# Miniprotein binders against a7ua95r516to809: the designs that were tried, part 137

Target 1, 294 residues: a7ua95r516to809
Amino acid sequence: ASLSLLSISDLVPDLQFIFFWMSNAIEILYFIQQKSPAYMQTIELMDDKAGSKESLLSATISANEEAMTILEEVIMYTFQQCVYYITKTLYVVLPGLLDCNPFGTEPSSEQCRRAAGVCVCAVCVMPEAVRRVVSVFQTTSDLLQQYQVHSEIQSQMFAYLFFFTNVSLFNQLIDKGPARGWFQRSRVLQIQASVKILLDWAKGAGHNHLAQKFFAKFCSTVTILASPPQQLSQMSWKALCAEHPSLKPVQLHRILTQYQLMAELGPLPIWQPSSEDEAYIYRTVDLLESFENH
Key: E = the ipSAE of ESMFold2; O = the ipSAE of OpenDDE; V2 = 0.75 times the mean of E and O plus 0.25 times the DockQ between their complexes.

## First folded at step 10 (miniprotein)

Design fh3 (at its last look DockQ between E and O 0.61; V2 from the best seeds 0.66)
Fold by OpenDDE base, look of step 10:
Structure fh3 (fold): chain B 294 residues (1-294), chain A 83 residues (1-83)
Amino acid sequence: as target 1 above (294 residues)
Amino acid sequence: DPKEVVEELLREAERLLEEARKALEEGDFERAIYLAEQAIWLIMRALYEAEKYGTDPEVDLKLYEIEFKADQILERAEEELKK
């Protein structure tokens, strides 16, 4: 009951605290890494009065290594806490992305209505369900920038969030899709458009490469399901495997089987798995993606 | 009529595609990207609207052909902006 009410805005104060400490720990770690060699060299150049130099150097090295280790632990801990809170909010809002209709909303701006008849630009007609997802990512981006978090850590954060989003959406689509009617072409087209709005946001935010990489599996699934029967029925199993390398054989087989049922197609020999893949299409344990592999 | 809407969207997408191609040829890569992206959005909407009345296979294939051409323009223009 209580989990459904947590918006990203409610977590901002806690996230701000965590990002503050993460950023500070990174800055201190960087400072130690840059200054430690010069400091050690300064100690090495000091007059060796009564054998105290070696002991001082050893103590300084040990203290520096300990400090760096502690800082790395703080960075890792704070990173994990950020990811935990953000993914918790994503988990709540992501199901709405699969049910929304981006084509049902009239353009909010009169200018966009005039220019394109129906401006489906991501900016003008973002469905509320998509907006809630984008808001999580945008808030994360804003906080990372506000606290001047190192670019590598920012990239790792977005990589994980996109990974989590892809796994969540993919698993929901595969598991619940048949029962929810998400394999119907009209619904697939809505899902495709909703994800495109998210990807367009990621492109605009400078995360295009990461988004393309980590959404590849979900995008491939949606692309296959959106394909016209006339086109997809002409593609061999081997061609589909080559075009969609992000999909495991068991996943591709499930998608094609559900497509066949939805499109009322008879058995298509051309979609029959190769002898090499035939053993793998029955590995149902590999059907859903794991959150643990990242 | 959903069919009329699809035909209108198709015509507009084809227009935008041609403008995008022209912009690409003229070296206006930003405009080419914008126009190609707009064409893709119109096609996605046209595909959705076509499902309301039962998609004509010929129209469906035509929409995907335009999408493919728009994606090619988009890719080329984005590659040129990275140079």
Scores: ipSAE 0.701, ipTM 0.898, lowest interface PAE 0.6, mean pLDDT 89
Fold by ESMFold2, look of step 10:
Structure fh3 (fold): chain B 294 residues (1-294), chain A 83 residues (1-83)
Amino acid sequence: as target 1 above (294 residues)
Amino acid sequence: DPKEVVEELLREAERLLEEARKALEEGDFERAIYLAEQAIWLIMRALYEAEKYGTDPEVDLKLYEIEFKADQILERAEEELKK
């Protein structure tokens, strides 16, 4: 819809409302789960006629089950609404990562001389495209912390956002890379630096495990593409699969094919798929990743 | 001169790597991480500059070796800080 064109800043008031209710629902659910067994146990220990005790126990069980069901639905709905709005902004800003230059617009010779013997901030400046993505992640993190959302839900939120980011970047690279020149090694080195900025943000925010897990496919792709021909041509298909387990055979095959074209390499015997993988390198239905999870 | 720039970046990255290794041995894990990260960024810049100007494969190999060693220092230092 038209709202997909909004920046994350424009969505903050709506996200605050949704996070508020999600956090409240989670806390109430947690309270019921922690206190309900003890309350049920005190009812079981009451000394009364079976009728009164039985009736209270039955009503309590029914009320707890209804409340937990409603709360789970509220949590699911609010979570889904949060991810919907956030991923709409990510979808708009992520493609820019593939076109930006984190090494700056200054003459590289002059900027590199300033970087020698000085801090990393002189080597690169965060491109606007990268800043936009970081802003989405940082705003999300700030809101989750502001409303004290349970840490498990925070982890699930970032797991999905990193998954979405990985799928979006991978699919864009595979699908549009040939036409956009994104498989040129100098371009890939720029992309690699831009992704490192995101990975550094994730590590500093306490999400390193999630980032390592959910960016693996895109990072593997970029690592392969960034490798010099002298190095990559020495690695067998089996070694590449072992080093990059996140890549499906059809994906690795496509990446190597694009690499061969850009590096002007002929077919390499060492890159022949194993017999087990040979049936799978032509499964084009497996080439692009799905945004569906769970 | 682009080749001089790549060579300067390589020399500084080697210096930072050695300082990071020493910091790791001394137990200054936060400093080791900082220095290794700076080395990695210099190497990433050097690889980019070398690619733009057409490079000697031996220089590329040296750059990747430093990157690999810096990553090892990062892994070790971060492992120690988790304790």
Scores: ipSAE 0.653, ipTM 0.881, lowest interface PAE 1.0, mean pLDDT 82
ESMFold2 (binder alone), look of step 10: mean pLDDT 81; pTM 0.776

Design fh4 (at its last look DockQ between E and O 0.61; V2 from the best seeds 0.66)
Fold by OpenDDE base, look of step 10:
Structure fh4 (fold): chain B 294 residues (1-294), chain A 83 residues (1-83)
Amino acid sequence: as target 1 above (294 residues)
Amino acid sequence: DPKEVVEELLREAERLLEEARKALEEGDFERAILLAEQAIWLIMRAMYEAEKYGTDPEVEEKLYEIEFKADQILERAEEELKK
């Protein structure tokens, strides 16, 4: 009950606090890393008054190492807290992405309505369910920029968020898809378009490479399911494995089996797994993706 | 009529594809990308609308052909902008 009310906007004050400390800790760590050699050199150049120099140098090294270790722990902790709050919000909004119809919405802008519904402006075509997901990512991006978080940390955060999103969407599609009719081609085409809007946003935000990498499994699944029966029935198991290397054999086999059932296709010998893959297609433990592998 | 909608979307996508190709030839890579992306969106919509009445294999092949050509233009234009 309480989780359904959590919007990213409600978390902004808490996230701002965490991002503030994360950014400050990174800045202090960077300062120590850059200035530590100069301080050590300064101590080394001091007159050795009765062995006090070596003790001072050792104490300074130890203090810097301890400070750096503490700062790294603060950075890691604050990063994990940010990810925790953001992923909680994503968990709430992501199911809506699989049920939305991006083609059913009239263009929101009068300019786009004048274009007889041909306006393919991502903003005008973005259904509310997709907008909620994009808003989580955009708010994250805005906060990272506002607090001038180091680019590497930004990339790591988006990598994890895209990973989480892919795992969540993939697992939901595989597990609930048959029961919810998400394997119907018309529904798959809606899902494909909704994900494209998200990927287009990621491209515009400068995260194209990360998005392509971490959404590969979900995109491959949707691409296969969106394929017409006439085209997909001509593709061999080996060809599909080669074209969709992000899918494990058990996952590809499950997708094809569900596709076959949905399309009312008879057994297709061309989709028969290779002798090498035959042992792996029954590994149901590998069917769903784990959130722990990142 | 869903058929009329698909035919209209197909014609518009073909128009955008040709404009994208022209923009690519003229070295306007940003415009080529925009036009190609628009064509892809129209094709995705056309595929969805075609599914409502049962997609003709010839129409489906044409939709995939346009999508493929648009993706090629997109890839080429993006490669040129990285140089």
Scores: ipSAE 0.674, ipTM 0.887, lowest interface PAE 0.7, mean pLDDT 89
Fold by ESMFold2, look of step 10:
Structure fh4 (fold): chain B 294 residues (1-294), chain A 83 residues (1-83)
Amino acid sequence: as target 1 above (294 residues)
Amino acid sequence: DPKEVVEELLREAERLLEEARKALEEGDFERAILLAEQAIWLIMRAMYEAEKYGTDPEVEEKLYEIEFKADQILERAEEELKK
């Protein structure tokens, strides 16, 4: 169970080894893809007097295909090992985002006036819970750059890490939110701010598009929960589905139910699901997200 | 005291929004983005403090108005920067 208790810094030596071999495999695969056609053309131009040209060409094609297949398997395996270790660390630190207060101590009038002219990073010291998550992302980014991993593989890795983060945060919020008080609006506003710090890191790291894509479900959830009752109560079920397409009917229904409890609202006719969605709002098997890629 | 905190955060966010708007019109898109992000952070804090301690409805309405305008500046500046 050593992996369940390790920080990302404890995993760096193992990750360095895996990234090293993944990067080497990618580089060799790229070389084969770029140079193989020219070599095959050279063979086809050879004099075939001894009848060996066709045999050499066939053997070369077979060896090339075998090598590329092996390299693709190595890349896939090493990629999966990297994400396995990194997500084990993320799994441990992500729940803290839901409990932290990103605003810290309440500022006085003097502290609020001093916020003027001070950059956000200097005034908004990153909370420890957010820093732990950012540290995992930053360490991953540093290792990918250190070993010169191809940019497409870097994007795929962060796509998966953001996907994992979204699933983890959403599932924790839905599953544990009632017991932990996370549906209270003041708590939701704190969560929204903590996630903004993470999204700002992603933007500064060049991954803004990936973060916007893969955090959509969690961000939609927080946006709905943060909405004032007068504004949200004027939006129909159909309008909410259209504005938040990342949410399944069972998920939206659960979020609105928790909102009604928090805001002490009675049932609202305009939040009644459409006839097409009514059969799906009770599918509890669809409530939580899967970590499996479909 | 808590209501004073919300109103001070609102005042500073308004100042940052005005500076962001000017930067956007002057074509300084990186500065407009920075100022709009700072305004958004102050508004997020102000909304949290207002939720905990209460505030006048007019102040609350202004918080949402500033957030909306800051988001518009941010989106427009980011689009222009990509050109």
Scores: ipSAE 0.683, ipTM 0.893, lowest interface PAE 0.9, mean pLDDT 83
ESMFold2 (binder alone), look of step 10: mean pLDDT 83; pTM 0.808

Design fh5 (at its last look DockQ between E and O 0.54; V2 from the best seeds 0.63)
Fold by ESMFold2, look of step 10:
Structure fh5 (fold): chain B 294 residues (1-294), chain A 83 residues (1-83)
Amino acid sequence: as target 1 above (294 residues)
Amino acid sequence: DPKEVVEELLREAERLLEEARKALEEGDFERAILLAEQAIWLIMRAMYEAEKYGTDPEVELKLYEIEEKADQILERAEEELKK
């Protein structure tokens, strides 16, 4: 669709407007929550005359409740609009992470050693596909900071953006991976490196805990696929489930099946699902993740 | 050749890890983090180059061993900075 062609820079004017009003609503809500008790206390100190004190207190409570309700609705609506537009741009750029070769743009080992091997060096030479994704996250971060959006709301925004990214990458890998050759070992290693660059951005931006939490399913998938056969073949189904709790039985089964095909391994008894999991390994309805958080 | 590239990347990663370990012991946690991150990137590239070449299992396991050491140094240095 036409939105699939928009870059994040095309959306900045609209996002600026939305962030401005979201930030204002948050500040007013915070003021009411922090300062309203003191105002109620001053009403308590007033001399009561024929119920005027009770009437003023009742009206103040009602006005505060109405204002908080309206502000919460404005905050929720503006947040949802930001997320909607930002994720539309993410949806367009995320598939490129699965196709890129991050090692084709790395500077020489001497250049990296001379620069003291900082993550900045990796950022400065990151491939176009990764740069496009980072640009969406960085632009979002810059706008949130520019409009001084409350840090808790900034964290919630990135939690959802990382959740969306994880779902999009996981679903594309599972669904399109066989046809695109993404389960080949060299491609998995490229994907792992591309995701590392993104995770490094998240750490530098102060969102490491959110990235670790919300990328777990995709990272577990890539970690399994990147594991050497000698190491992975020693791990039982139960051990793999315990190490990768983010993966449903049908998902783990599919990943191991693709691994066996690419590593040219025969069936391994140690990977036989447990009795309770065996009922679920063919539930195709559970294979792909929903973009709605459930 | 690809084998020479992998061996050079390994050598550089091991050098960076030794420097990171010393920085960690000296309490220079920010430097330890920087060195460990660079080593991790070199190891990841080495794994990719080794896969293109056709990998002996012993070389691949050594790459993962060195990666684990780098991860441990990085984690420890980041933990110390939070204190």
Scores: ipSAE 0.673, ipTM 0.887, lowest interface PAE 1.0, mean pLDDT 82
Fold by OpenDDE base, look of step 10:
Structure fh5 (fold): chain B 294 residues (1-294), chain A 83 residues (1-83)
Amino acid sequence: as target 1 above (294 residues)
Amino acid sequence: DPKEVVEELLREAERLLEEARKALEEGDFERAILLAEQAIWLIMRAMYEAEKYGTDPEVELKLYEIEEKADQILERAEEELKK
């Protein structure tokens, strides 16, 4: 009950606190790493009072190593906490992406209504369900920038968030899709468009490569399901495997089986798995993606 | 008429695709990307509208062909902007 009311805006104060400490810990770590050699050199240049220099150097090295280890633990802990809170928010809003219709919204702006009757701008086409997801990512980006978090940590955070999003959407589509009617072509086209809006946002935010990489499995699934029967029925199992390498054989087989049922197609010999893949299509444990593999 | 809507979207997508191709040939890669992305959105909408009202298989195949061409222009323009 209470989780359904949790917005990213409600978490901002807590996230700000965590991002502040994460950023500070990173800054201190880099400072130690960059300045430690210079401090060691200054100790080495000090007048050697009998044996005190070596002991001071050793103590300084040990203290720096201990400090760096503690800082790395703080960074890791704060990173994990951020990811935990953000992914909880994503978990609440992501199901809305699979049910929304981006084509049902009239253009909100008068400029967009005047141009061609069909505004295709991301702002006008963005349904509320997609906007909620984008708001989570945008808020995360804004916080990372506000606290000047190192670019590598930013990339790692977005990589994980995109990974989590892909796994969540893929698993929901595969597991609940048949019962929810998400395998119907009209619904698939809505899902494809909704995900495109999200990917276009990611491209505009400078995360295009990460988005393409981590959404590959969900995008491949949606692409196959959006394909017209006339086109998809001409593609062999081997061709589909080659075109969609992100899909495991068991996943591709499930998608094609559900497509056949939806399109009322009989068994297609051309979609028969190769002898090499035949053993893998029955590995139901590999059907859904794991959140632990990242 | 739903058919008229799909035909209008298709014509506009084809127009944008041709403009995107010209922009690509002229070396205006940013414009080519923008035009190709707009074409793809119109095609996606046309596909949805076509499906909602009962898809003509020929129209559906044509929409897919235009989408593939738009994606090719988009990819090529993006590759040229990275150089």
Scores: ipSAE 0.659, ipTM 0.879, lowest interface PAE 0.7, mean pLDDT 89
ESMFold2 (binder alone), look of step 10: mean pLDDT 82; pTM 0.797

Design fh6 (at its last look DockQ between E and O 0.57; V2 from the best seeds 0.00; counts 0 for: copied fold)
Fold by OpenDDE base, look of step 10:
Structure fh6 (fold): chain B 294 residues (1-294), chain A 83 residues (1-83)
Amino acid sequence: as target 1 above (294 residues)
Amino acid sequence: DPKEVVEELLREAERLLEEARKALEEGDFERAILLAEQAIWLIMRAMYEAEKYGTDPEVDYKLYEIEFKAEQILERAEEELKK
């Protein structure tokens, strides 16, 4: 089966179907939750004709619980399917984010070229690779709004998508970064700018807090790697741990080691892990982030 | 020349920073945010362009100083819009 690189646009019809059912199931569940107590009370107030009341009440409770359980399963299933399809499209477009140069793109609009010499508006400066990533998120947002999906479910969706994006980008940077030259400061600055465009979009879309929370690890990594050698060489291991709490000791140690190699710095005693962290810096199993446990 | 580009970007970022500060003082928080964000973008570009001819510690210090000041204006303006 050709892994046809399904664009998000190719998945819209299937996603629309899933979002439709998810939204309807949420609405029905909410209706049952709100009306069930009043309905039960109405049955309780009915005249006890020949012991049928208790049987009717029990049957109604059981039917309501079963209906709610089924609806919750439908919501969970449809949510998981949405996440699966959307993350599959993200997986395809995210590698392009690490290779793009946001500073090499001329402003797309002639109006933006004239006004500021360099139009720094996020829209005009958005490289195609960043635009593809943003398009996945924007399409998701548009579909959630179109089907009036509950705000909590929307927040959970974006939380997971940002989590997935952070894990994917972080793992790619740590694993492939040295071989791809992504640890070179000029390349890091490009990556930092590309991620900033994405974060600016998330801020504009009302997801600033979620984006900051879930991108913290990748942003911390990029911030360290973008730091001038003169500044970073003055920061102790303890200071870096305190400033970048999202990074595990093994991750910070890996980043600093690769930075040292790239910047041709001699051994820096100030970056030596504490005695407490020394055991953890060799836990290579903790180096890459897991997609599990979210 | 990459040096000339960095100098131009620095001058423009300094201009935007001053305008952002003025907007903040005037209570135009939305404008202050926009101007501060623009300044930060120019600084990020200036940092990238500066890597083409090698790192000058004085230039780096100035870049980071402007970025820091722009971030402070941004933070203050965003806090005021939340009230």
Scores: ipSAE 0.658, ipTM 0.880, lowest interface PAE 0.7, mean pLDDT 89
Fold by ESMFold2, look of step 10:
Structure fh6 (fold): chain B 294 residues (1-294), chain A 83 residues (1-83)
Amino acid sequence: as target 1 above (294 residues)
Amino acid sequence: DPKEVVEELLREAERLLEEARKALEEGDFERAILLAEQAIWLIMRAMYEAEKYGTDPEVDYKLYEIEFKAEQILERAEEELKK
């Protein structure tokens, strides 16, 4: 009866329409920007007879400014609509990454040996939850290429999608992690592998720099949680802040508190915040990230 | 035996790491990247298997050490390719 209305494949016709107009608006804006100075220069070289040069120059400047304003608004609107549709789909599929197992239920000796002698993809299978997220990214990339959207706009699109992914995953891990058991180290290692699949997709798609930049908070969180106790216990609060500048003091404090609990390192705090940071570690208003912090 | 699985993954990751190091020294940066990535995946799998069944802290330290070295090779090789 009712199919998933949030599937990316169901949105492709709408996205094709939006990408078509966005790409056209960008092309026209670029043309006006490249040709406008030359056209203005030829008008300025005209002989001024009966004031026609000044009137034509003024009218041309006004028309160009009006056209560029309209086109910029169309580009902004279409970009926002693309982001809206894509992130609605992404929001539905992202939580599954926190619950899946990219390593499977049972590693065989033959599978491990084959993976060690072959390619990275053979080390794990792509869980359905990860496949759904990758499908959103891949479909978006295919559409951007199909409509020859300017590379800078493609980069901005993925910058926002990676930002959105980071915020969504981070907030859910922090907010729901205790109840869902996501702070258990074996689960964190599974999560780390799942996000590594996404990072590998981004690298292969030419977006590695964007993924490194915009996944930083979630990746830092998972890196800390995945660390062996003997290594993490040897790091001071200051060292952890330096290694993970993307984390606010309240966020780092919460992560380390959960880590100490799950690793059963006792009730006495191992990591002592600096005097400067101590004022901020209990500011729960700063714990979760805003989807508007692009 | 789960410990045997971790030890096999560790041996293969060490082999890949050494090959990656040699490729980096020889200036074969694309091969160094590929080998370092493969080592990182094996170590991630080994860490998961070790955590699932419990492990010696010395094994955990070794896995972390290899991951760190593989990441360094990866970063160095990627920097050299950009030149």
Scores: ipSAE 0.635, ipTM 0.869, lowest interface PAE 1.1, mean pLDDT 82
ESMFold2 (binder alone), look of step 10: mean pLDDT 82; pTM 0.798

Design fh7 (at its last look DockQ between E and O 0.58; V2 from the best seeds 0.57)
Fold by OpenDDE base, look of step 10:
Structure fh7 (fold): chain B 294 residues (1-294), chain A 83 residues (1-83)
Amino acid sequence: as target 1 above (294 residues)
Amino acid sequence: DPKEVVEELLREAERLLEEARKALEEGDFERAILLAEQAIWLIMRAMYEAEDYGSDPEVDLKLYEIEFKADQILERAEEELKK
């Protein structure tokens, strides 16, 4: 099947199977962890028939440790498989987020027509490209809830998915943005609005802190690029570094250089890197984000 | 006229911002959040529509001022809902 036709809905049956086993393994692991002390106490209260108690205790400890180790491996494996399938689906739909215009769609929902005026709710204005991305996250959330996956594992999964999304969008914007016209202010404003819809969804889903943390780099990039030339030209390198701490010096320097070219600005001394950062702005290896750093 | 559209969006955003402020003062934090989010969306649209007739620095400054005020209302309302 061409990767271009793979929807999250097509993966749901396989994901359901994996989530089922992941949830069961977590439940069994927690059961062992919580009940192990009580079992040990029960063994300790048994009549000590000629050293059998110590042997039974030792055997029970060893069996529990082995079982826990196997369960942890199952959890890790199933988690990795879920992430693998979900990120493949994200990889297919994420490029559409950078090309969509959220302002071109007429609000279509009848529910919002009852509100006096132009309904500007995120659901009504959500373009198809954003809807596809949100659908991946929503399906993931629904599956995690359906199988009652432990909250820590849910948080870890969303953390990774947001991380992956940020890296993917950031790298595409930095690498392909100039050639595709994504650095034009009108296009940047479209991207900013599309990402805002996604972030509002994440907020509504209870993942606001994770979304803010893991999208910081992409959001900072978009914020800088969306800034009017009159405003951004008054900001020093030091001020921009302080306002956008998620950006490495090489990344900020690239963004400002491309902004300067796009806005047809002459060299701005105020954007000159500090002597401390001057060595880092040429570290092109640090320009793009790595998927391995999570 | 793109300028008329931007002016209309600005007026509506300012109206929503004032309603959001009142809701915040009344302790209706959920309504304050909803109204502030709507104002931000109108501002984002106004910024996009303003590109069609070129950047007016006064319009841009006003748009960013309203956005900033809306974000402040959001932050305050969200902090109060966590208490």
Scores: ipSAE 0.518, ipTM 0.823, lowest interface PAE 1.0, mean pLDDT 88
Fold by ESMFold2, look of step 10:
Structure fh7 (fold): chain B 294 residues (1-294), chain A 83 residues (1-83)
Amino acid sequence: as target 1 above (294 residues)
Amino acid sequence: DPKEVVEELLREAERLLEEARKALEEGDFERAILLAEQAIWLIMRAMYEAEDYGSDPEVDLKLYEIEFKADQILERAEEELKK
């Protein structure tokens, strides 16, 4: 179907082409940056018998600047194209993370008895939905390494992919969660486990710092929703803001509202926003995150 | 029986947490991380299974406390490996 045309495997040939040119442009830019001083010194050591030394030096500087500008544009364009193709695939596969069950569907007592005497990996399996997301990240990582893309560019790419993932998951949870039942506590616990699998992949791949930074908003949301009522009801608005600085007041207010509805709690005085924040809990323009604010 | 499942998962997670704490004190930070991760997965499963038998505030808080302590061991061990 049309969704199969968006799989990362189907995009590999296009991504290989783009990574090839991006890597070449980076290497040429590096060469110019590292070798240009030596070439300029060669010009300076030349005898200036015809008075052409100043003209040659000026032309060399201008040519280097033009070449570096063009190469920087190629790198930015190819980077943007990689991101476009990869996030197009992520957009298709990410929603499944909110609907999958990493704890399985077997009878709970039998499944848990089998797990109690075995390795931690036996208590959870990687759901198909999570595997699809991991496959996008892993394929991206493999291609970046295959084409020897500079490590800083690799980090920037994963920073954006994690940012995109966070925005997509957060927006869908906030926007569709009430209708889809995603705020039910059992569902939140399933989502928490699915995200932990993804975070574990990022840690093993050497991207832990980036994942911690760019998943913070979604992780904070899930952490709050997963908290037992006895614990969360003891945390003031101020304490929650301090513990979860990635959440805007309108976002925290919405999350607490959904928590109250699911836990069948009335409004709690301890969750009353501060006077400063009261003006911001109704700013619906700030509720959903923008994909452009990376 | 969800209660028996949660209790067994809790006991095993507590055992792993104590082993992780010992590994951290001994400077075996890689082992401490492994054991704490195992405890966290057991606790996450236990929290999910606990939803099946309704709310027991004491059990819920115990599971939450163990997960929190395991996370602290992870953070400490990972910081020490960074050094």
Scores: ipSAE 0.611, ipTM 0.866, lowest interface PAE 1.2, mean pLDDT 82
ESMFold2 (binder alone), look of step 10: mean pLDDT 81; pTM 0.775

